# Ledger of designs, part 45: VHH binders against Salicylate/benzoate carboxyl methyltransferase (BSMT1)

Target 1, 379 residues: Salicylate/benzoate carboxyl methyltransferase (BSMT1), of Arabidopsis thaliana (Mouse-ear cress) (q6xmi3)
Amino acid sequence: MDPRFINTIPSLRYDDDKCDDEYAFVKALCMSGGDGANSYSANSRLQKKVLSMAKPVLVRNTEEMMMNLDFPTYIKVAELGCSSGQNSFLAIFEIINTINVLCQHVNKNSPEIDCCLNDLPENDFNTTFKFVPFFNKELMITNKSSCFVYGAPGSFYSRLFSRNSLHLIHSSYALHWLSKVPEKLENNKGNLYITSSSPQSAYKAYLNQFQKDFTMFLRLRSEEIVSNGRMVLTFIGRNTLNDPLYRDCCHFWTLLSNSLRDLVFEGLVSESKLDAFNMPFYDPNVQELKEVIQKEGSFEINELESHGFDLGHYYEEDDFEAGRNEANGIRAVSEPMLIAHFGEEIIDTLFDKYAYHVTQHANCRNKTTVSLVVSLTKK
Below, E stands for the ipSAE of ESMFold2; O stands for the ipSAE of OpenDDE; V2 stands for 0.75 times the mean of E and O plus 0.25 times the DockQ between their complexes.

## First folded at step 15 (VHH; framework vhh_5c3l_4)

Design r2 (from q7 with G53W; at its last look DockQ between E and O 0.38; V2 from the best seeds 0.00; counts 0 for: pae E 6.1 > 2)
Fold by ESMFold2, look of step 15:
Structure r2 (fold): chain B 379 residues (1-379), chain A 125 residues (1-125)
Amino acid sequence: as target 1 above (379 residues)
Amino acid sequence: QVQLQESGGGLVQPGGSLRLSCAASGFTFDEYAMSWVRQAPGKGLEVVSAISWSGGSTYYADSVKGRFTISRDNAKNTLYLQMNSLKPEDTAVYYCAKGPEYRNRWYQLGEFDYRGPGTQVTVSS
């Protein structure tokens, strides 16, 4: 037996109550990748909790898709925004397990399954592809099956697949990234994103860019998904309906803004550089999602759920560890954009400031997150 | 109306310690950098220390580095200066000063928007 592959005898499905090391493919990914500074980061744990929360929606839509398509012999699945691959393989495993269990229960042959992993061309697909043999070995043990894994490099704001070729699309925590910073973003100086002190024009600029991007995303996917095919999408979102400037889970952009202001104080960053930097990010609410989907018109909404999460908090003696862990997580997401705008020389100092700010603000140390899960059927 | 009120000054022997406090009101405290400035008898104003909006960055004059520590509590709208290893040369009136919202190295230019009435620190045998 390959020491990097461990059979999972007692578990046939991902379980959100289980320790991550009980899943052989998750464990192998963690042990084989030695490059990360914080494999246990709050960001990674958040994404796993989000996938566990979305699991009932994903299972239900996978089952309904199979029945409505009359158990096709071939299924093509796409995972959009596959970055690390770890969470993508958890989602793919759940989809395949659902299909195989359903087919066995109703005495149908299981289909051949293609899994297309999408990210930008710059993504390290090779690290992800090295995990495929271990993933398929786990599938053989748990499901007596395997799948074919392909890369699909490109922006999900462009065409990625041939017409009418996909049956199921999954994307988790990727669609909050905009194609670009909103145009005409005025009078939000010193802030990287929307805050309670931002003008209404900043909110409107971000909302407008999201509406354009998500409309384009839906239109493009509608050309690629078969009739009655499905999508399950998960967003960083917000629950607040009355205050367009309130952000349930975007305090990290405020902390990053404060950290950059400290560098302006020290003379390491100019005022004009800070004022010109904005995050290409948006956290929609339920109403905003509904409006874009309905206006675009290609899809019916099956489910749309809002979930609040408390990732826990590090209010014990490890306040400094909590600050470093969050700083590392936000750095991993934001560093390429920061280097492109500010240069590499300030990055270490910037995230030292960020870690400090986490330790000084109870709200930032005890973060909560809102997720929106939407499932769609192609008309 | 901006109000800054210093406290904690007094008479102390050389080598002793004092902790100055500054209560702030009339503005959003956590949006502004703060500083301590002092005026020794017959001398001009000297910027002693400054601290950024959220406390993430500090500045100290060479004459006080390693002996003084600036801090702030944004929940209580209070600025502090811990002064250790005090010397007769530290004798001065110490003022709490409000800086601008943000600006490159404003404290080296001696700029501030407002200051308090000051508190006397006297270091003498």
Scores: ipSAE 0.106, ipTM 0.641, lowest interface PAE 6.1, mean pLDDT 80
Fold by OpenDDE, look of step 15:
Structure r2 (fold): chain B 379 residues (1-379), chain A 125 residues (1-125)
Amino acid sequence: as target 1 above (379 residues)
Amino acid sequence: QVQLQESGGGLVQPGGSLRLSCAASGFTFDEYAMSWVRQAPGKGLEVVSAISWSGGSTYYADSVKGRFTISRDNAKNTLYLQMNSLKPEDTAVYYCAKGPEYRNRWYQLGEFDYRGPGTQVTVSS
């Protein structure tokens, strides 16, 4: 570490010998906990916006589910990848409200509702459950139905629920996280994800892992969901069909890679560590998503929508503030993994660099990132 | 062939300002760190400032910190040095220098494989 650089962090003794504990990395695949300034709870504005965009699809599918099941007296709903904070309840609230409104309209009693919040065991469930009293109060004001909230700790790439027990599954911005880093990622030096300069083999590796993971997800959920049950899933995706390697200059992983390269320049991060770090993430396009669903065969696609993606450019904010907001958002979702690999000491500096890079690309108009909303019916 | 050409030097009074430019060609500019180095009469080569490939990281010598600003325009293959509050001690030939590739090791201050012919900066009353 060269102390002469501006914003130099004290010399991290690079113990080169820390074996990439793959297990430690997997355990770190969670959002930042707590309610502090860098927490997911405090930095999940984008996720909230995405939920709003998906609301019409969620409402329609909830209504159709109720009708097709002939207005059951009991409904079990699961939120998969709920993370931490109040946003975990937004979709559930909409679902319950939709059910109540519909039941009133047809002069039927509202069902009792079990709500299961799922995430990895390492997720900060405590922060989420602190909101349950508030959530219940809001429900009492607006609805006559009883809702009971439960935690379901575990990977959604494993069995979570009993057979034919779920009626509705919602998952937002969770399924683009892979179960692991793809194998055989070679020659992607300096990048923690796919870029235009990546080899075709890197793309294939990521796609294969995605296909495997999402297929497993569908299979598992098919065992847990009742016939005519519904899933509403939202992915980070891409709008590119012809060039699978292309990501725009403002892609959040590209910016993070650039930031890490700056740290390598400053001697804060070794090149070898950077090269060894790959994000367990994939942003499918519409075709790739459809193919996996169709091939697995347990679900019918009802709706598939693509929406624009904006991490931080709120028209009213100056470029600097926008950069910071975006940096905070990305930090909230990636910090645990980064700490596990690079250490805690570089994190503040890293995201200062990230904020800088965001501001440098403020004029990026051709974004490749989109939100994909898909609704599925269990056959 | 790598080419670097400095411009913007000249005579200025103490407290004055100059902006140096360096036009780069013959290599992928946005993949390399760049630096400004200077040599005063009778003195050795001194690193004044350095900048990473993206501009995300910068270095300044203590003698110029707060007065000089290094920047780059990768689209124009140009390196800049804004020099404010110039002092007689800043009198030197200023060189634009090509540093290492971004994919390689951490930047060692003063490391370059090529430098321009230089531009004279004279600060005098």
Scores: ipSAE 0.320, ipTM 0.737, lowest interface PAE 1.3, mean pLDDT 88
ESMFold2 (binder alone), look of step 15: mean pLDDT 86; pTM 0.883

Design r3 (from q7 with G53H; at its last look DockQ between E and O 0.01; V2 from the best seeds 0.00; counts 0 for: pae E 22.9 > 2, placed apart)
Fold by OpenDDE, look of step 15:
Formats: structure tokens, C-alpha cells, sequence
Structure r3 (fold): chain B 379 residues (1-379), chain A 125 residues (1-125)
């Protein structure tokens, strides 16, 4: 092994001083893997629904992209934050279908398409890649076309692709996850996220972290996307403009906080551990999104839509079942982080508590949570 | 000022039922765990039951398990204790008790900052 090749990997000197604990937490920022009952793949119905909701925006932007780029013979698409399971292919499938249909209508040949699936290295890519043969089969049946699927492991807060190599980026329900827990979260005891009882400083800390992260994201993507390339991004957001601390009683992090407090009450979780735990999450409103995008300046906003968010109202006849389903969904996205901090032993009990709280708030009518769909064009 | 006021006590025969209520004011009710404590003649204070701030967790003394049910209505700032299958040994003054603030201190069984004046429960044939 020629010693010469060791030195040239520019050690992105991530400043070593980031405490082993921060890294452990970051590593845990993945969804539950596998295909088991508690896996993301088995509990991603909401995400599927959200994709359906965003489909019109995705279709329009895909078409416009193709036209603006004068129907290129090659397209590279990236799915950022793909998680695990078959849902990773839903957006890609729609994109490819849209391109094929459009090309047929204008009597042009369809482009060759590279599809890159991105998530953290700790993501269960194996589960996702097992679906590739099925995905390809469906494409052949519907469009007589194929795409090439690749994995792109890494944080989307880092460089992932070569300069001016991407044409279209899609990301759904991923960018509301921050790169880290905000710093200086003081006096937010008993809450793992923002609540009405949180100090203003907590809100500011979260907003600042979001602004930093999303700005970085935009900058990075601006280097990777070709001119007139597009991004379609879907966030968990909030519809509140006047009170940044307000979250409805059914907010999923509020319910989780309550659940953890119950465990503290029962002596299963220490107060100190709870107080030390905060979610690396932020749900922006429309204005906050616009401000970051405009300030960064690399992209033009084409569309920005807000849609209702319903975690629980699966037309399930039984409130209990609805509560369990919601609990399973939240578990799938948060369990790795929770295990890393609290241990595995309390997780089942925790989500039993969560399910209980969901059922207790079944009458909550004014939800603050929304889905924000934004489409961007690279200037 | 924190105020707690119990009601619903009285005389009942063995095997009977009572429902106690506690009206709370002067603090953010939904931020505190609550408990029922009782004092029998010649005995010390005993925690009968406790409930977390959100109501998701409850505690019962062994002596009342299966017979008593604690609940709360945070919208009404009210704590309840349903007492079924009452026994003579349940005779006591029952107090509604406020737990410590969860932001500063999580509720520990038997700890309370304030208690009401109490309501007399007498179980006698």
C-alpha cells in the first residue's frame, strides 16, 4: 500500500474538540432502519402523504426545468434525506415519469437519468437498495425507461456532489432537522423543544441555528446545481406568525416532552437527563424561510405553499389505534436519538406514554404544524 | 397566592363510594404534579395517590390500589379522587397537595409545597 496516498485526503479538520458526545448525537440523527414494526419503512405513511401533496409542485418544476434547459440528454437528480424504504423512490419515480411524458409530448428523446439517494452514512441504505430492482421494473413497465441509482452518503450540510452536476434536487421532511442542537439552550427545563413556556432565548437559539444550517445548505447546493436547475423542498413548518413560542397542545415534541416527564415522575428517567436533551429540529414559518433564501441570494423562489399537517387523523375509527400509529411514526424518526441519550430500556414505555397523550388530545382542533413546500431555481 | 380547596368528603358506609374534588388557583395548575394525602387519627401523613402534571402517570399506595382513582382536569384546574369500596381504615382527613415545580424540581412522591385545609372522610357502619 503506497504510503503516498495517505496524505492527500484533505483532512477536513473538523475541529477535534467537538466533544465525543456531540458526535454520538449526530450519528444518531438517522431514522430507524430495517423493515421491522418500528422501522421507518414500516411507519412512513405521513411522509408518503406529504409526497403526494407536493407532487403538483414537483411536476411543474420538473417540466419547467426541462424546458429551460432545452431538454438535455442527461439529467442528474438527487434525493436528499432519503431515509430508508420504498418511499425513497416515490419522488424519483414522479420526476422520471414527468420527464418521460413531457419528452413524448414534444417528440424528444428522454434523457439518461442518474438518481442519487443521499442520507447520513448511518442510514440503512441496504433496506433502500433492495428496492432498486423493483423500482426499475416499474419504470420499465410504465415508461420503458431506466435510471441509474446511486448512494450518496453524507450530511446535506456538507458538499455531496461535484460543481454544476445536479439538475434537480428533491428533499422531503429532512431539512427541518438541524445539524446540531442549538447552543445555549438555557432554562428550557422539562422540554425537549420550544413550547409556550419556553424562554425567548430558546426560540432565538433555534432560529439562529436554522438560519445557519439552511444558509449553508443553500450555499452548498448552489455550487452543485447547474444554472436554471431546481430544488423542491418540503419542511415541517408552523403557521404561527405572531407568537414564535406557541405550539399547539398536540405538537409532537410537546407530547414527547410530556411523555418523558411522566417517566421522570415514575422514576424511570432522571431529571438531569431530560434537561440535557433537546431536539435538533426547527419548524420554520413562511417568512423565516423566505428570509433565509432571499438573504443567501443564490436561488429564486418559484412557489411556496403551506399545507395542513395531520399526524393523527388517520380516519381510524379508533382513537387508540390512531394514537398508536402516531406514536409509531414519531418513534421511527426519533428512536435512535432517544436511545443514544436515555437508553433502550425506556423506549417502549416512553412511546406507550406518547400514545396515551395523543389520545388525550384528540380534540385539538387548532394545529400549528404545517407542511411547507418550496420550489427554487438556481440563478 | 396558591389556593387549594377540597370538597366531597363525608360519612359513608363500608363498601360505599366518594368522589373528592380539589379546586386549585394561584398557580399554573398544568405545570405541577398533584397528590392526595391523608391523615388518620393518631397517624402521620400518608400519600394516597399522585398524578403527573399531564396526567400520563399515576401513583397509588398499596392500601388503595384497585379502589381509588386519581384524575385531573387541567382546563378546570381541578384534581379528583374517586374512592370506591371504602373501608373503615380509610377514615381520615384527605388533603389535596401541590407538588414542586417541574421546571426546578421533578415531583417526588410525598413531597408537596402546599396542601388544602382538607376534607373529612369517615367510613363507619
Amino acid sequence: as target 1 above (379 residues)
Amino acid sequence: QVQLQESGGGLVQPGGSLRLSCAASGFTFDEYAMSWVRQAPGKGLEVVSAISHSGGSTYYADSVKGRFTISRDNAKNTLYLQMNSLKPEDTAVYYCAKGPEYRNRWYQLGEFDYRGPGTQVTVSS
Scores: ipSAE 0.732, ipTM 0.903, lowest interface PAE 0.6, mean pLDDT 88
Fold by ESMFold2, look of step 15:
Structure r3 (fold): chain B 379 residues (1-379), chain A 125 residues (1-125)
Amino acid sequence: as target 1 above (379 residues)
Amino acid sequence: QVQLQESGGGLVQPGGSLRLSCAASGFTFDEYAMSWVRQAPGKGLEVVSAISHSGGSTYYADSVKGRFTISRDNAKNTLYLQMNSLKPEDTAVYYCAKGPEYRNRWYQLGEFDYRGPGTQVTVSS
């Protein structure tokens, strides 16, 4: 039997909020495992595609960092928002392989490498830590090396590491999560996020929250990264030329809003609960990223690339399979938040509605999303 | 020809204990991660516990942590699950499952590509 069909990963749960509302909201939004193999498998496939897309930028910046730091004997790297499972090790493996190949090519000693895995304290680090021995065995086979792996639990909107200790930071598909729902969201009831019918004030509220959060992130990391250390960050983003309000009927938060609205109509969810639920999410464009980075001032931009690719739609799949695959993917990233707000009993029905909505729109099968890859050097 | 055969299931009272065994053949047992998965009546498949090829790393679902212990004997090609303090909600068919080879760098503990026919565990008075 094909492993891709029977790959089952345990369900992950977060505690009810034991810290302030801001942290609890962020904890609900950290990537977690799903209840089924398809949910985990779909999330893993997306993260692998995203990391593969960012690989040229990651490799170039790793090589340039090593040369500019004159081949230090010790390197500390961090993976921020690592979630659970294999995706954190993909980036770490590429970094270590790049360093070892470069050192061998120029006849320099390879450094000892510390790898710090960060996510919120409620993340299932145990699933990730169980892969450490296997990962180090693979490194020994392929690179004749190993690395030291550490956990760093906490919000990346707070200090995580001692000053001047990190050489390289990688983060993928984590920084679009906001620290909290934007304040002063008015006239957006019934919508989880920005839609084409949202007022300009909704866009400005989301942008303002992103600007605060990303500015704080950069400031905090600038205290932790050595001079000439680097970051490689990947966002779910949007096209620079798009109307900032434009989100069509195939946008995943629009589909989720419509699915919740169906449950309100059927009496399974109260209208007030729907109106109180907003996504702490923002998909920036290139100019918005540039403006925050330049205003904060601690980092030089090396690369900033925009890439398009297909989320979860495959030509050999029928409409039903495409709808189920997308529903499973969105469920994997949103279920803890949905359970915390709406309760567990409606979740299966909600994602049946979601999958159906995907099948009802011809454009949803062929939608393309934008990813932004940015690499930075600490001044 | 991969073969997995579970045994040791049965009827037990709440608070009781059972030990499941899984005899493996047709592959190099000590090169593969192994797991126990279960299916309760009317519910989906749940990974209960998993163990690395050497036995050095283990995984437990939150619902069984502290009560169940996975182990393996690579000399006998046998996987075990010691189940203590059993509850009615532990009632399920328990499957022995073969995971990936240890050299597979895309592997997560608890993944599997083959399972046995299963053994019934029933917890009731």
Scores: ipSAE 0.000, ipTM 0.103, lowest interface PAE 22.9, mean pLDDT 79
ESMFold2 (binder alone), look of step 15: mean pLDDT 85; pTM 0.875

Design r4 (from q7 with G53Q; at its last look DockQ between E and O 0.14; V2 from the best seeds 0.00; counts 0 for: pae E 16.4 > 2, placed apart)
Fold by ESMFold2, look of step 15:
Structure r4 (fold): chain B 379 residues (1-379), chain A 125 residues (1-125)
Amino acid sequence: as target 1 above (379 residues)
Amino acid sequence: QVQLQESGGGLVQPGGSLRLSCAASGFTFDEYAMSWVRQAPGKGLEVVSAISQSGGSTYYADSVKGRFTISRDNAKNTLYLQMNSLKPEDTAVYYCAKGPEYRNRWYQLGEFDYRGPGTQVTVSS
């Protein structure tokens, strides 16, 4: 199960005053278990690249947190939206290594460290827990240390930890997933998400849902994190400043929409089914992140960085391989939702169409994806 | 009985324009995707353009993008193709085709269950 999709299941989402409107969609997410050929492992290379872009911010904030808390003897760290398997430990390993190296450098005793791995209850925590002995063995080799690992199942749009217990929170490529599809979407039929031709009302609906969800996230974490504790968060974002509807033809949800439209013309997907399908997703820009954080008021912004990259070109692959890589990555995050709504029969064909569309846009000027890395200190 | 009747073809010089129409009867027009397919002399069928049941989604072959515009009027059961900046390579018989609706099997673009007799478009080089 991709943890970024489980948050659409009603039992796992933060409960608020709004009703859900995609019941079959949510139910099928529970039924997509384990790793298959098109599973989350296709995103392992992406996660490593995203971490490498965030690593300087994560290291500095870990060091500054330790210094500002005057080297506590106990640290509790959380990875929110941790996923399954070995990748759950990427940021945690870097945090622990940073702490141990800093303590040695300044002649302080290293703290005992609790590492809490959060995802939805349907996450395959057992696969992750099987790696704990190997993770601690690697940590002993590199750092002469070990840590305590715990699971924290639940939606990060709800309370997850006791008050004033966390020192450092990390989350990567999880918070752009909304708690639900925005209500009252109008005149955006045929598109899974916002495009350059979408009405302002579609943008406002998506932005409003993101503002609500991220504000709630910040409020909840502010109760759980100690004063002067820190968060490092990484989003899929956008670099457009002047037109909130700007989503060029290379946006991954636009390419998926085009691929579904191909299947409508081929008679494999009904037009009404396509029109009813919307992604619970938002890719903020820098200003939108700043505004939510400042309005909520519990945190100071330390850094906010924007990094461009290509989703499919992880390691100098050609354009065809990049198209297939992007298709595999987008499939991994969207397949459970697509199966729930359209059935599994179309999925292979759909992502063949997607890979083709990506190659047709290899020379587009606006192909670059943006990662936003923000670091925060609890007031 | 499904009937599709194309009109608006003819002879035109390069750079000229034509507007094709297709009158549909014998089925519920707004329940089906529609397409224009063409056949040049000695060649197979090529999908030129397609339009969804409501008209909300459209497709164009690369060779005609920016020059051709598909539309439909569901109140009049009529499909249209506006053809601008015509080239000799556009010379073909143009067919109006009723696309299949989604069924319990896979279909591909350009598959149809009925087509009209076609209208000849000839563009002089």
Scores: ipSAE 0.000, ipTM 0.270, lowest interface PAE 16.4, mean pLDDT 78
Fold by OpenDDE, look of step 15:
Structure r4 (fold): chain B 379 residues (1-379), chain A 125 residues (1-125)
Amino acid sequence: as target 1 above (379 residues)
Amino acid sequence: QVQLQESGGGLVQPGGSLRLSCAASGFTFDEYAMSWVRQAPGKGLEVVSAISQSGGSTYYADSVKGRFTISRDNAKNTLYLQMNSLKPEDTAVYYCAKGPEYRNRWYQLGEFDYRGPGTQVTVSS
């Protein structure tokens, strides 16, 4: 074993000494796999909608990237936090389509395209890869082109790709998940997340963790992306600037907290377990997002858009159905974590409670949750 | 100071209905589970019904299941008890009761730290 190779890879050794329990929780930061009724693939309508909203930004940035790079013959695209199901291919499809259309317009050959789908190793990649033949067929029909699809298992808070190998990164509704639950969350008992009743210290803890994680993300990506390469990132964010603790009554984590409290009331969940559970999540506002990007300094912000967030069931006339659909969506993204902490036995009941609470708050008019779409250029 | 005030009690015939209300003040109402307890003549306190902080969970004593409905309006800091199909056995002083003073804590059935002065419910022919 040549001693020369030992020293160079600064193994960002995440201090392994984190308690087995914390690690287990982090491993559970995946979406529900499979194609069942409670799977992410079956309950990702919101994510699809968000992708549609971000499409104009994605298209513009893809075009500009191609032009700035003088129409390279090879493009590598990464989808970070792809989760499972057909939605993993939506952004990639748009990117490829955009490239092909642009190349045709300028009478240039389309590049060969590698597509890397990234998520945690625990993600159900099998479900996703089963769609590859269908994806390729659609590409052939629409663009007479093909894409090579690869998996990239790992945390996007670690190195995933070789230096200067990526041209375009897309990530939607993934980066608001933190690498871990913030430390020193004291006196936030009974809440899974930030609420108006939370102490300021809780807010600061979450913000700090977000800043750390997103800074790391930017640094890592800056090593992997070529100059003038681009990232299009979509976050769950908030529209509140003045009160960092404020979340509307229909905030999904607030509703989940209420649901868990109901179970504690019923004796199904212990109070101590609830108090020990916090979401590894943060919904930044525009200013917080900008600050992190600017401070890190590797990327220029091209565009930053805020869009309304409606978990609500635009099309459902029935409040009950709307509540159930929302519950299913939240279940799909949170169930693995909840099972890891609370056990599987309470999950169905929990989300029945969640659906109930959604229905009770159907008149909530002032939503604080938004989708933030940001496009970045590597300096 | 925590204040609870019951209203809506009175005399009713068997099979009749009453709606009790409890106005709460002096604490963050939506952070506490609430309950209705009653005391019949010569008997001890009995938990009639309870409701979680957000109202998603309810408890009913077996003696009132299917007849009584507990609800709350957190915006109005008010607890309610709809009593239908009243029986002579339901005759008692009814108290609104606050769960224990644990901020964001959970209600244990039968435990309360405060109760109102009570309202008399009499079911008689």
Scores: ipSAE 0.664, ipTM 0.878, lowest interface PAE 0.7, mean pLDDT 88
ESMFold2 (binder alone), look of step 15: mean pLDDT 84; pTM 0.863

